# Designs tried in a protein design chat: VHH binders against RCC1 domain-containing protein 1 (RCCD1). Part 3

Target 1, 376 residues: RCC1 domain-containing protein 1 (RCCD1), of Homo sapiens (Human) (a6ned2)
Amino acid sequence: MAEERPGAWFGFGFCGFGQELGSGRGRQVHSPSPLRAGVDICRVSASWSYTAFVTRGGRLELSGSASGAAGRCKDAWASEGLLAVLRAGPGPEALLQVWAAESALRGEPLWAQNVVPEAEGEDDPAGEAQAGRLPLLPCARAYVSPRAPFYRPLAPELRARQLELGAEHALLLDAAGQVFSWGGGRHGQLGHGTLEAELEPRLLEALQGLVMAEVAAGGWHSVCVSETGDIYIWGWNESGQLALPTRNLAEDGETVAREATELNEDGSQVKRTGGAEDGAPAPFIAVQPFPALLDLPMGSDAVKASCGSRHTAVVTRTGELYTWGWGKYGQLGHEDTTSLDRPRRVEYFVDKQLQVKAVTCGPWNTYVYAVEKGKS

## First folded at step 6 (VHH)

Design c1
Fold by ESMFold2, look of step 12:
Structure c1 (fold): chain B 376 residues (1-376), chain A 124 residues (1-124)
Amino acid sequence: as target 1 above (376 residues)
Amino acid sequence: EVQLVESGGGLVQPGGSLRLSCAASGFTFSSYAMSWVRQAPGKGLEWIGRIYTSGSTSYNPSLKSLVTISRDNSKNTLYLQMNSLRAEDTATYYCAREGYYDSSGYSDYGMDVWGQGTTVTVSS
């Protein structure tokens, strides 16, 4: 339908510092909980101890270990020690500020610079809860880093469209749908088949010939989504964040055993765990240094992805949310603290007749924008 | 079962000192980095610090001068020494196992096991 449907933000996972994730009580929330309805949130950026909320009216509000507010804010990006804020500057340019998170936006920022605005996409329907563009700056010629120097130029030839920072690495999606990575690589998170670090952006040659539409970076893993809805994922899998079998979950009894039933010539059943064609159990994978294709249940197409430190969330074209990985804080949204090495649909949204439109993960929590399904 | 049990809490006078213990069981204690975290009444959590398997430590800068974390791997015990206590240090103190850190010592604060806590009250 052409008219916008009402929407709301939901949160789940870690909130032990008093983050406004759900009720704001206790250490964690295990089911999606609506954020307070009086706040018109259009951007969410979360760290371990605090979350930054930006409203459509330009208000920035911090919740958790840091609290504070500021006006005329266009975007915010949170890391544990540093908060980047994009504000309307004194002139026509935007003002990029970097704040110590504990300052709560009081006093002076650690660093500030006017940045050249880029108007592309500003008329996009912002009500769809799209993720902000930080750490990529509006000009697409630089990004903000949580470590000095805070302003990091990008070669103009890269023509960046999206940039995401993991704990020790960066992913860049260019205008042609190509993906570059750089930074630390010890956990395979760069996707080049080695564990070596890269000082400069390096093209993921394994993805050549594919057009990517989305990238996401986690603690030590990486995800991208093609324009045709395929998911490619690589990096560290100790907690099942790649949706590949992991020994840690199998030893804890939390890995879902895959079963296959086949018939012999005499009609008797043969049962296998792991689903391999030769009947062997699937191998456990701790590190995946090359992009791996990941299928969602029922062959659903992905359109959005976001990563926390050790978990992954994906939104499908039909508005379903799938999560997997480390779940001990409830950040997978399944009403438990179970970790998973396979994608699992978050049933809350299906049960409430909601379509998920956006997801933003903090390191140990998950925030989701969802709208009511259209009239049937 | 994997368990962490804190002890040593109680009532302490301002200016006093206290040592908390955390007994670990059901896992190879020496293979994990460990953290202390506290929560004052009506407040959110506050991370205190971490001790790595090497015995090296990392602290919340605001608390570094007040606390010392140590471990005894032969007794599977984590310790928190607190000095010069004030009323604002009244809190429940938790130990937590960090589920991962890399060989460079980086931790993502992923704490997969928590104790039930021990309460420290600082009052005259």
Scores: ipSAE 0.515, ipTM 0.788, lowest interface PAE 2.3, mean pLDDT 83
Fold by ESMFold2, look of step 7:
Structure c1 (fold): chain B 376 residues (1-376), chain A 124 residues (1-124)
Amino acid sequence: as target 1 above (376 residues)
Amino acid sequence: EVQLVESGGGLVQPGGSLRLSCAASGFTFSSYAMSWVRQAPGKGLEWIGRIYTSGSTSYNPSLKSLVTISRDNSKNTLYLQMNSLRAEDTATYYCAREGYYDSSGYSDYGMDVWGQGTTVTVSS
């Protein structure tokens, strides 16, 4: 018999540039598809047109619009125009490199810097273990940005553990489980109850008293997961990415109410179907500027989350994967291109007797690590 | 409904020029950055360039000398001018709306609306 493979990576959603999600000539994969060498991969970072894979042996491989490779890689973080790479050096320092994505690791990087502790010349308190991945740097005193200046210092008192970047904002999880946000806020993605931008990290006061275990940033929405498995979500909901009711995805069905919200200028009568008891439009939420508690079906506890441009994925404690939001590339993994404003379990993994252990979303695709049940 | 419709494709001789159009409807065209993308037969997608709401442009470096993107907000129309065409420029050409409007005109998050494409064939 063949050697047992207890874990593998799967991909679905947009792959039009040749990303490892499908091998055909199409733009998208609608159902989870196993990746080659899945057990060897320890980091997946996806942008719109390419995906970076880092193996346990330190090999970085690019798939899609870029197809290069490099060795001695500890970590990689992909954005559409820029690829950040953390490489092992001959000494104790690591080398942070920023590459133009289209160069595909050929030639010289756009920028490089050895990464060292910021406080080496001061009487600062003893350092702490840093567990974050890029874009958070190993010292946890800076992060890499896809827009110059690429090296962005963080205030030492933040004690960052995780940092995630959306299209226009940042989320930071500190060592105590508190969440900070900054950047653009015009879609409510900062979670402070306003649409104002924040230049500096600002604590989410609405989450005080709770200990968060993970954060995720989408294009214009934000998610965090508490130690007890609760999901808090905020930001833009035009595509149902918050799992809150949207105008175009409401389950009440179509009514003349959509036509009634845009009256004729001359006062002409707006038709009504007579389907609604009082004719009022179904309620919807376009923007949620405060963290909202989200319940999964059957009260499942969440442990991990990841966000794309307009979709959200969550892994439960029992190894289920739920997805919701914009699905027109098949990035929700339900064998169709339907968008959803409610969480839906990805049945592929249940049908295959797999437990999902990790998820990472590109802007329009989803990558999942799963293991066989009863063996993990 | 949000819709993009390309036109202007066809057969052209090597060294020739061609102008593609993309008619937009169902959204506020002037508020979105727009892109052109192409796909040669048997190949993956190749990004051509972007035009921002300001009218400024950014191009794929390998194609920059061959193409010019423009827009006419009064006609809700995006254009792609291609010059000095070669056989390798044979492809289906798509216009696409960037997934989010922003005031900087920069997007790292790709496109959310595509046209049906128009086919350009460059042959003698």
Scores: ipSAE 0.451, ipTM 0.768, lowest interface PAE 2.6, mean pLDDT 82
Fold by OpenDDE, look of step 6:
Structure c1 (fold): chain B 376 residues (1-376), chain A 124 residues (1-124)
Amino acid sequence: as target 1 above (376 residues)
Amino acid sequence: EVQLVESGGGLVQPGGSLRLSCAASGFTFSSYAMSWVRQAPGKGLEWIGRIYTSGSTSYNPSLKSLVTISRDNSKNTLYLQMNSLRAEDTATYYCAREGYYDSSGYSDYGMDVWGQGTTVTVSS
């Protein structure tokens, strides 16, 4: 078993309430900064005003507007008003607790329930049974909702592997790699080609026949990553979070010109003559109600994705981090506050010879887990 | 241009009261929830409270007894009444617009517009 080199967590973006993003005293961190909370963090869940950190030792620590700590924690999920905590029981059973974020984990939880983890099916060779990460419960038969009732059952037929919650919608990835969505749809975030709400999980028909490996839900946008490394993205594009042209960025003059100097293998500059022949203003896309295929620069394959309120982060198979969308608080990690409507590689990790393994976005910040690249 | 301008800050004696104002412009004030936030020297931001479009209010539990938030939509103005001020209340006070709230009070946009702040110093 190749001794997994100890990695570190990094953070960047908004930290006005004292969310741990590194050593910076400012309200914002514009470049990735190592977290002080140590290298033993196994889970990061960020709300707008606070972040929950779970250590490998089972310690939960809250940083930001909410404070507090708890032991025997397996997982935690942070929303602005609610904190869900999965605690280890004395036996095989886990205890799910829902806390008011402002409670600082003191007193009594708002809600608590014993959860029996379903026996890890033998078939996940990678041992990281991603199955049951909050807000999805370990039994995969329910999820935690930030709105009462806090316990939301799932139909047994869904066989949920992953569940992500946006502001008004949910994305579910099942065991077969199918994607379901439900909730509010007014921003196209459900991916059904309509702006209508769905009360029940509905299969994304546009993705039928494809096997998805990862889902991510932002404020009003959604992302899937296929097993082949393709990115599908849909929903709201106000700030370029879909990596599609947006009016708001064009007006702010912050359209970072595609320095996509695609250097051909032969060193020739592919001038993508974007045939803006006919003066028709480049179509701005505000809403993308169907999954759109997004290509990363250099044809890189994606393996992980996470979404903030209005930004998107993707990890490639090679361990590179790409971010795009709203960058006002430095949550894109490019040492500036510029918003982007195109994927941009976060150079910090490349420069530091770090391989990115995971990314978790809060609404206005980004957390990244990275390891040192093995000296070949 | 969307703008928030705080006013009313100054020097106050311990035990004194102060009313801050926040003038909003460039947007439909009545359509947004508004918050007050403060930052003490060398400290992070502290949420004080919020007033919804309905006029209902929510407060930081630690400050609830000391503060009252109100709004006058006809004047596009947000108010923060503070009573029984202490030295620890010395801070820059900011008003902020809440970008988006759903029916449940959840917001992904957070406080998307901030004023420049007004400084309150509580000193004997």
Scores: ipSAE 0.179, ipTM 0.634, lowest interface PAE 2.7, mean pLDDT 86

Design c5 (from z05 with Y107T D109S)
Fold by ESMFold2, look of step 6:
Structure c5 (fold): chain B 376 residues (1-376), chain A 125 residues (1-125)
Amino acid sequence: as target 1 above (376 residues)
Amino acid sequence: EVQLVESGGGLVQPGGSLRLSCAASGFTFSSYAMSWVRQAPGKGLEWIGRIYTSGSTSYNPSLKSLVTISRDNSKNTLYLQMNSLRAEDTATYYCAREGYTDILTGTSSYGMDVWGQGTTVTVSS
């Protein structure tokens, strides 16, 4: 028999509603904690008060403020206001259900619709249909919104491959590796160099000619990762979630110094505050409205990214996990509640000889899939 | 300094009522949605309800008949009225600020970023 490498999910950050992060009765976990050791989880989707887990066998389980289970689940997407569930039907159609988060999986959904994947063109003779990840629907012609109307059409010429929703904006990755954004832009999260909103998907011209492999959307910031492992990041940085210089992150009462505001030539908003020994204002960036290239320590290549409300996590090609941003619930995984404006490796996985394979952030917590490093 | 301070807790007999207050300071109170959350002994947090900047409310369905949330923006104060209290309502009650609320739409963000220390309510014969 072929030997399998065991893998496990780990969680850290906010868990005050009883979300499974390995914690006792506290509100938060500061270091990665193993989750269900024997369960083959293939999707984790977390909101503030609950987390949805989907297994490869199609079981959906909720942990936290909501409880319950359902079968035949292909995918789930959790927000604090609603839970979207994609279930397999008896035929080729899938069933999209939207549930009120407070009573998810109990009684009747708020809304349900059969979703039929559209046929592929002749120039795409692939042998297997690729299931998308919510909020993008399998047909790639629509996505689920946390606000009615829940079904949102997409122009078919976009050829969407991935779609991620932040608090007020959307990112779309197309089949050619181009990135589009739309929605609210007041924090620079659209990446067009302005703070204007966009009602329709708009191509990020700053990334034109590059091939992106993944997008991630946080509360009010955005990340993409290129095929070559480069990270581009933009949007709100008041908590250091862009890994750019930020204001001192005192969280419980005192301002540090008076600030000054200006825009850089690249359109980023630069503010300055006191704190240097010589009394000169130290520069910081509150808003970055153009994609900025981010270098990880040691020149590591990124392969995956995920964003919470005010933090960012990245997996490298060699299986390391880096986190930065707001950390007051311990969602950065560094055994403390310190916020960071630069990438820091989560040492737990190195210390346990684990190779990180996937990350997904809830708004204020982080879930990680890792496997044991085998003998080479 | 951003602060939330709850008050009004205490001992109440079953069937009684209490009004809890939450005094806010150090931020623009009228620009944020606010929530009440409770924690019974030995249990996790339980969300009670939220009040938006518009004054609209949303409640935990299990608690909706027992509670009313209101706010007074001129006094920077959030209120929780509780009626017909039962022993199972014994808990520490917290007020919390939603992480961000869109001023233009009143849409709340994805969770809370500021908490009070809580006030204890005991419902006992």
Scores: ipSAE 0.448, ipTM 0.759, lowest interface PAE 2.5, mean pLDDT 82
Fold by OpenDDE, look of step 7:
Structure c5 (fold): chain B 376 residues (1-376), chain A 125 residues (1-125)
Amino acid sequence: as target 1 above (376 residues)
Amino acid sequence: EVQLVESGGGLVQPGGSLRLSCAASGFTFSSYAMSWVRQAPGKGLEWIGRIYTSGSTSYNPSLKSLVTISRDNSKNTLYLQMNSLRAEDTATYYCAREGYTDILTGTSSYGMDVWGQGTTVTVSS
C-alpha cells in the first residue's frame, strides 16, 4: 500500500483581516503559500473576512475577522454573518450548530439541531460520500442557509448529493448526476436561459442526459463538471469568470498595451499597423444564461471545481490547477493581480512537482490541497 | 464612476470626539450596506461596524461603546461618530461598500468591493 504521502494545504488571494493563507504578512498573497505545517486540515471553508479550518482530529479553528476554536467538529461552513458547524455527538447523532461569526464560538449558538446521519451503507468503500458536506446536511433532507430560517428542507425526491450556495442562488447535484438550481436569476446564474428567479429547485434542462460529478457556485456564476471531465459554466461574466471575453478586461489590456508602447523612448513609432481586418469586434459576453461548454487548454479533463465571487478554479485529472476571472487580490495564484478571461494553469504546483487534489475558493481567495507527485 | 470619499480626519486629543463622513457617488447608495474599517500603522485591517440598508447597525464588540454609524441616503453619505478617542484609535479610516446586499434583509454576502482612499485620524496629546 503506497503510503499516501501527506498532502498540504496552500492559500493565495485576499487576507486583509489576517486570514491564514500562508506565511505572508501582507493584505494579499499572489502565489500559493503553504499553510501551517503539521496541521492535518481536512476541510476549508472561507468567507470574505475569515476562514474556517477543520482538522481530521475534529478541531475547528477560525482565522481572520473571526476567531475561536471548537472540538468534535466534523464539518464547518463559513459565511460573513454565520458559521455552521457540524459536531459529533456522544452517539451516532450529529449536532448542527449555527453561530454568529462574531461570537468566536463562545456562548450559545443562535440555532442548534440534532441530525441523524443516514447509516453509511457498508457497501460503498470508495465513496467518501461527499454526501452531506455543509451546507448540505448529512441526511440530504435539508441544507443550512446563511439567512433565517437557517434550516431549509429539501424534498427527499431530490436525492441530493451535493449542494453549493452562491450569493443569491443554489445548485444541487442529485444522486443521478442531475443539476437543479433555484433562487435569484438576474445574472443568468440559474442556467435556465432566463433572468427570472426560481423559488423551487428546477432541473437544468440544458444538461439533461449528461451526468455531472460536481457543482460549484460563485457569486453570480455557476459551474458543473461532468463525469467525463467536461466543464459547463454559466451566469455573470463581468470579470471573465466564465472564461469568456469580457469588456472590462479588453479595456484594461488596451490601456496596459498603450502604456507599454509609450515607454519605448526610441522614436520609432512602430505603428503596428495591425491590419484592422474588419473582424467584427469579438462579442463581449456579460451574461451567459445557459450552460456553455468550456475547454481547458490541451483538452484536459476536469475533476473538481470551485468558485469565488468572481473567479473560478478547476482541478484536472492529472492534478493541475487552472484559474481564471477576477485577480485583483492574487486569488488566481499567478504571482500577479491581473484578471483573466481564459483558463491559466497555476505553474507553482507544476514547478514544485505537486499534484492538486482539491480546491476551495473563498470570495476573494483560494485554498488548494496538493500532494507530492510519486517518484515513478 | 463608483467612488467613496472619506473626510473629517485629523488631529484630536485623547478623550475627544470626531465625526467622519463618507460621500458616495456613482451607485445607488441606499441599496448597499456600508462598513467602516480602519488600519493602524503596521497593523492589519480592523472592522469597525456596518450599517444595513434597513438602517440597522452591527459593530465590532471591542468598539461598540465608542462608535456610532449612521447614514443619510438623501445625501448619499455615511457617518462614523467616534467618542472618547484614545491613542490606540490612531489609524486610517476607510469607508467601504459591501458588494452585495440583499434588498430584503440588508445582509451583505461578498464583502467590501469598493473602498475610499481613507482619512487619517491621529489621537495625540
Scores: ipSAE 0.024, ipTM 0.559, lowest interface PAE 3.6, mean pLDDT 86

## First folded at step 7 (VHH; from c5 with G99E)

Design d2
Fold by ESMFold2, look of step 9:
Structure d2 (fold): chain B 376 residues (1-376), chain A 125 residues (1-125)
Amino acid sequence: as target 1 above (376 residues)
Amino acid sequence: EVQLVESGGGLVQPGGSLRLSCAASGFTFSSYAMSWVRQAPGKGLEWIGRIYTSGSTSYNPSLKSLVTISRDNSKNTLYLQMNSLRAEDTATYYCAREEYTDILTGTSSYGMDVWGQGTTVTVSS
């Protein structure tokens, strides 16, 4: 039974090109700000300079450096120069389109193809379940890339359920809860223990025996959440986006070099030098090439994750939002521009008696769907 | 300290030209794509264009005929040449360092993490 009063969306972080976060006077928003009150948004997809909003009624609207609107839209996925749109076609098939972002959805798309819906979950476009379907196509047999060729087939035996694209890599969650990665690996974002690239999907063996429920891909880091609420995270950590100790957020003044090298195991090793100050230096982790288990404060269970270029956001079972990583545009939502290498709860939602249901990060901003407490 | 410092702004008559400079320090300048961005008073940011590490450029289509971006990696300096200036070009002009990738998602900016303080250009008589 559809709820007559859906929740509300909030945004924070970078909005300097006029993205819907309180645009006009400022470049950034440091605390969650309500947006599009009364609009029934079922998908938010943000790139650096613009954001796409899709309503349950099929309206697509762009905000920021690109502005435009279209109807009969089921889904959208934004990259900085290209926007993928899934629309109702003239026949029973859906129409996948790729647009130049600056076109404002006017004229002709760069590319279009009819796609057959073979996926089973197309009938329930609920706003509270904001795990995006694009870039994975409804048939789960291909995904859309912002780089030609736009249609990228997947082996049918992968049985994909979710696919997320980072800046240089891809994560795929299959029907059995297994995770595959491929693409660039130079920051450990593939999770295989090396920095080597992978041309084709490769199973993350380190997660064998666990059932994953969600994946998220950031600029150069990766997250997955298990069916039981555990968080696994890997990749680049120079901005604290893994919630592991990072050199960039520690005070300087020690006499010891703390850089890791690619010839060592980069996940936990630092250079050590002798000295009279005593005490082993605290380890810093620049790159984590294997999945690391992350505990939230209070032992909270995670249910959803999303990643920006250098930040991470997680929604808990009890409706709390935790953020960490690079925060200089206010994309962590803590009323400041502090970067963090530890999860911190976004107090705005607790103070407003709101339960967070979904989070979607753009590269440098964060969009959140929340409802009043007592509403599931 | 990572730093960008713009210079060359000032008062210019309509129809005039101006060349802005951006001095970079504290990082390997030649390893980064760089952008110019402007902000007119009371308006949002407007992207002007980008220059890649190769020296290739990409421009905002509405400004493409008015501007030329170049870089001198030996001097760690980014330049913006503007011609045929109008009153609507009055703005603060910023240089910015890009986070850029060209592997899985194509040649795409992932945002800008370092900005200068800006230099002001005023076009009036």
Scores: ipSAE 0.570, ipTM 0.819, lowest interface PAE 2.1, mean pLDDT 83
Fold by OpenDDE, look of step 9:
Structure d2 (fold): chain B 376 residues (1-376), chain A 125 residues (1-125)
Amino acid sequence: as target 1 above (376 residues)
Amino acid sequence: EVQLVESGGGLVQPGGSLRLSCAASGFTFSSYAMSWVRQAPGKGLEWIGRIYTSGSTSYNPSLKSLVTISRDNSKNTLYLQMNSLRAEDTATYYCAREEYTDILTGTSSYGMDVWGQGTTVTVSS
């Protein structure tokens, strides 16, 4: 049994309400900071204003605008208005509770239901049936919605393995590695080549024949990672969250470049006669309604992905973290607040000789689990 | 330009009342949920409450009895009525636009993307 290397959670980005992102003071943290030492965190779920932490011991703790703690918790999923908590029952059954985030886990939940895990069918030799993470229920036959009705059934035929919720859409990964999407489509986030809404789960035809390992949903964009390590990304690209050229960042870059050029010492306005090389203006992409293949630098394979409201994070097979998109609050982890329309490696983990194992994005922050690199 | 401008802050005696206003410009005010947030000296941000596009409101439970949020879409103005003010209510008060508001439900989930400069309220005898 390879001795599990000691790991730690790190956070960076927005923390204006006191969300735990490490030891940093202020409303934002621009570089990865270790979370509180000694807490064995196994699950992180972040809303905008608060973060839910679940320990291996089954303790749930809230940090930020919402405070509180609960015991016997297996999982938690945080949205701005609602907190879903999966609690251990007296038997094999679990209790799903939905709380108002403002309640601080005090009083009575808004809603509660017993959930019976589907009996692990005998035949899946890969015993680690990764129990569906919230918002997918353990039975994989329903998911928790941040809006009433809180319990939403899934067709048994979908055989859901993972479910991720964006602002207006859902992504489902089934047991066969197929991806389904439904909900609002006005930002192209459904990946069907249209901007139309889908009321029911629809198979992404563009990904047919490929086997996906993971899905992630941001505000208005979607990501999937194939078993071979390929990244497919689609939806809204206002802030470069698709790692495609965006107009907004091009304009900002020109303004900064113009301001930097005007500060030459000797007061001479070097009119850089930028020769109009007739280069066709690089096409800016605002909406990508089909999955686009994204290459990481150096041809790295992806294994994990997570999305915030307008940023994306990917973990490579080698344990590197890449981030891109909106960076206004430091949620990209590059020690600045610059937005990026290209994947950039977070150097902190490399410099500290850490191997990234997991990433979870809130809307405006990022949490990362990393372990020490083994001394080769 | 998208802008929020708070007003109505000042010095108030304990037990007093104050009404803050927030004037919105540069965007369709009626299409966004709006929030009030405050920051006391040396403390973090505290969410006060929210008003949705529907006009429904949500409040911090600790402040619910002391505050009322309203909006006038015709004037592009957000209001915060505060009653029975205490010394602990001394803070800079900010109005903020919610980044995302669901068109159907009026709910927001992705935080506040536009903030005013704030108005300072001092509660002192």
Scores: ipSAE 0.411, ipTM 0.755, lowest interface PAE 1.5, mean pLDDT 87

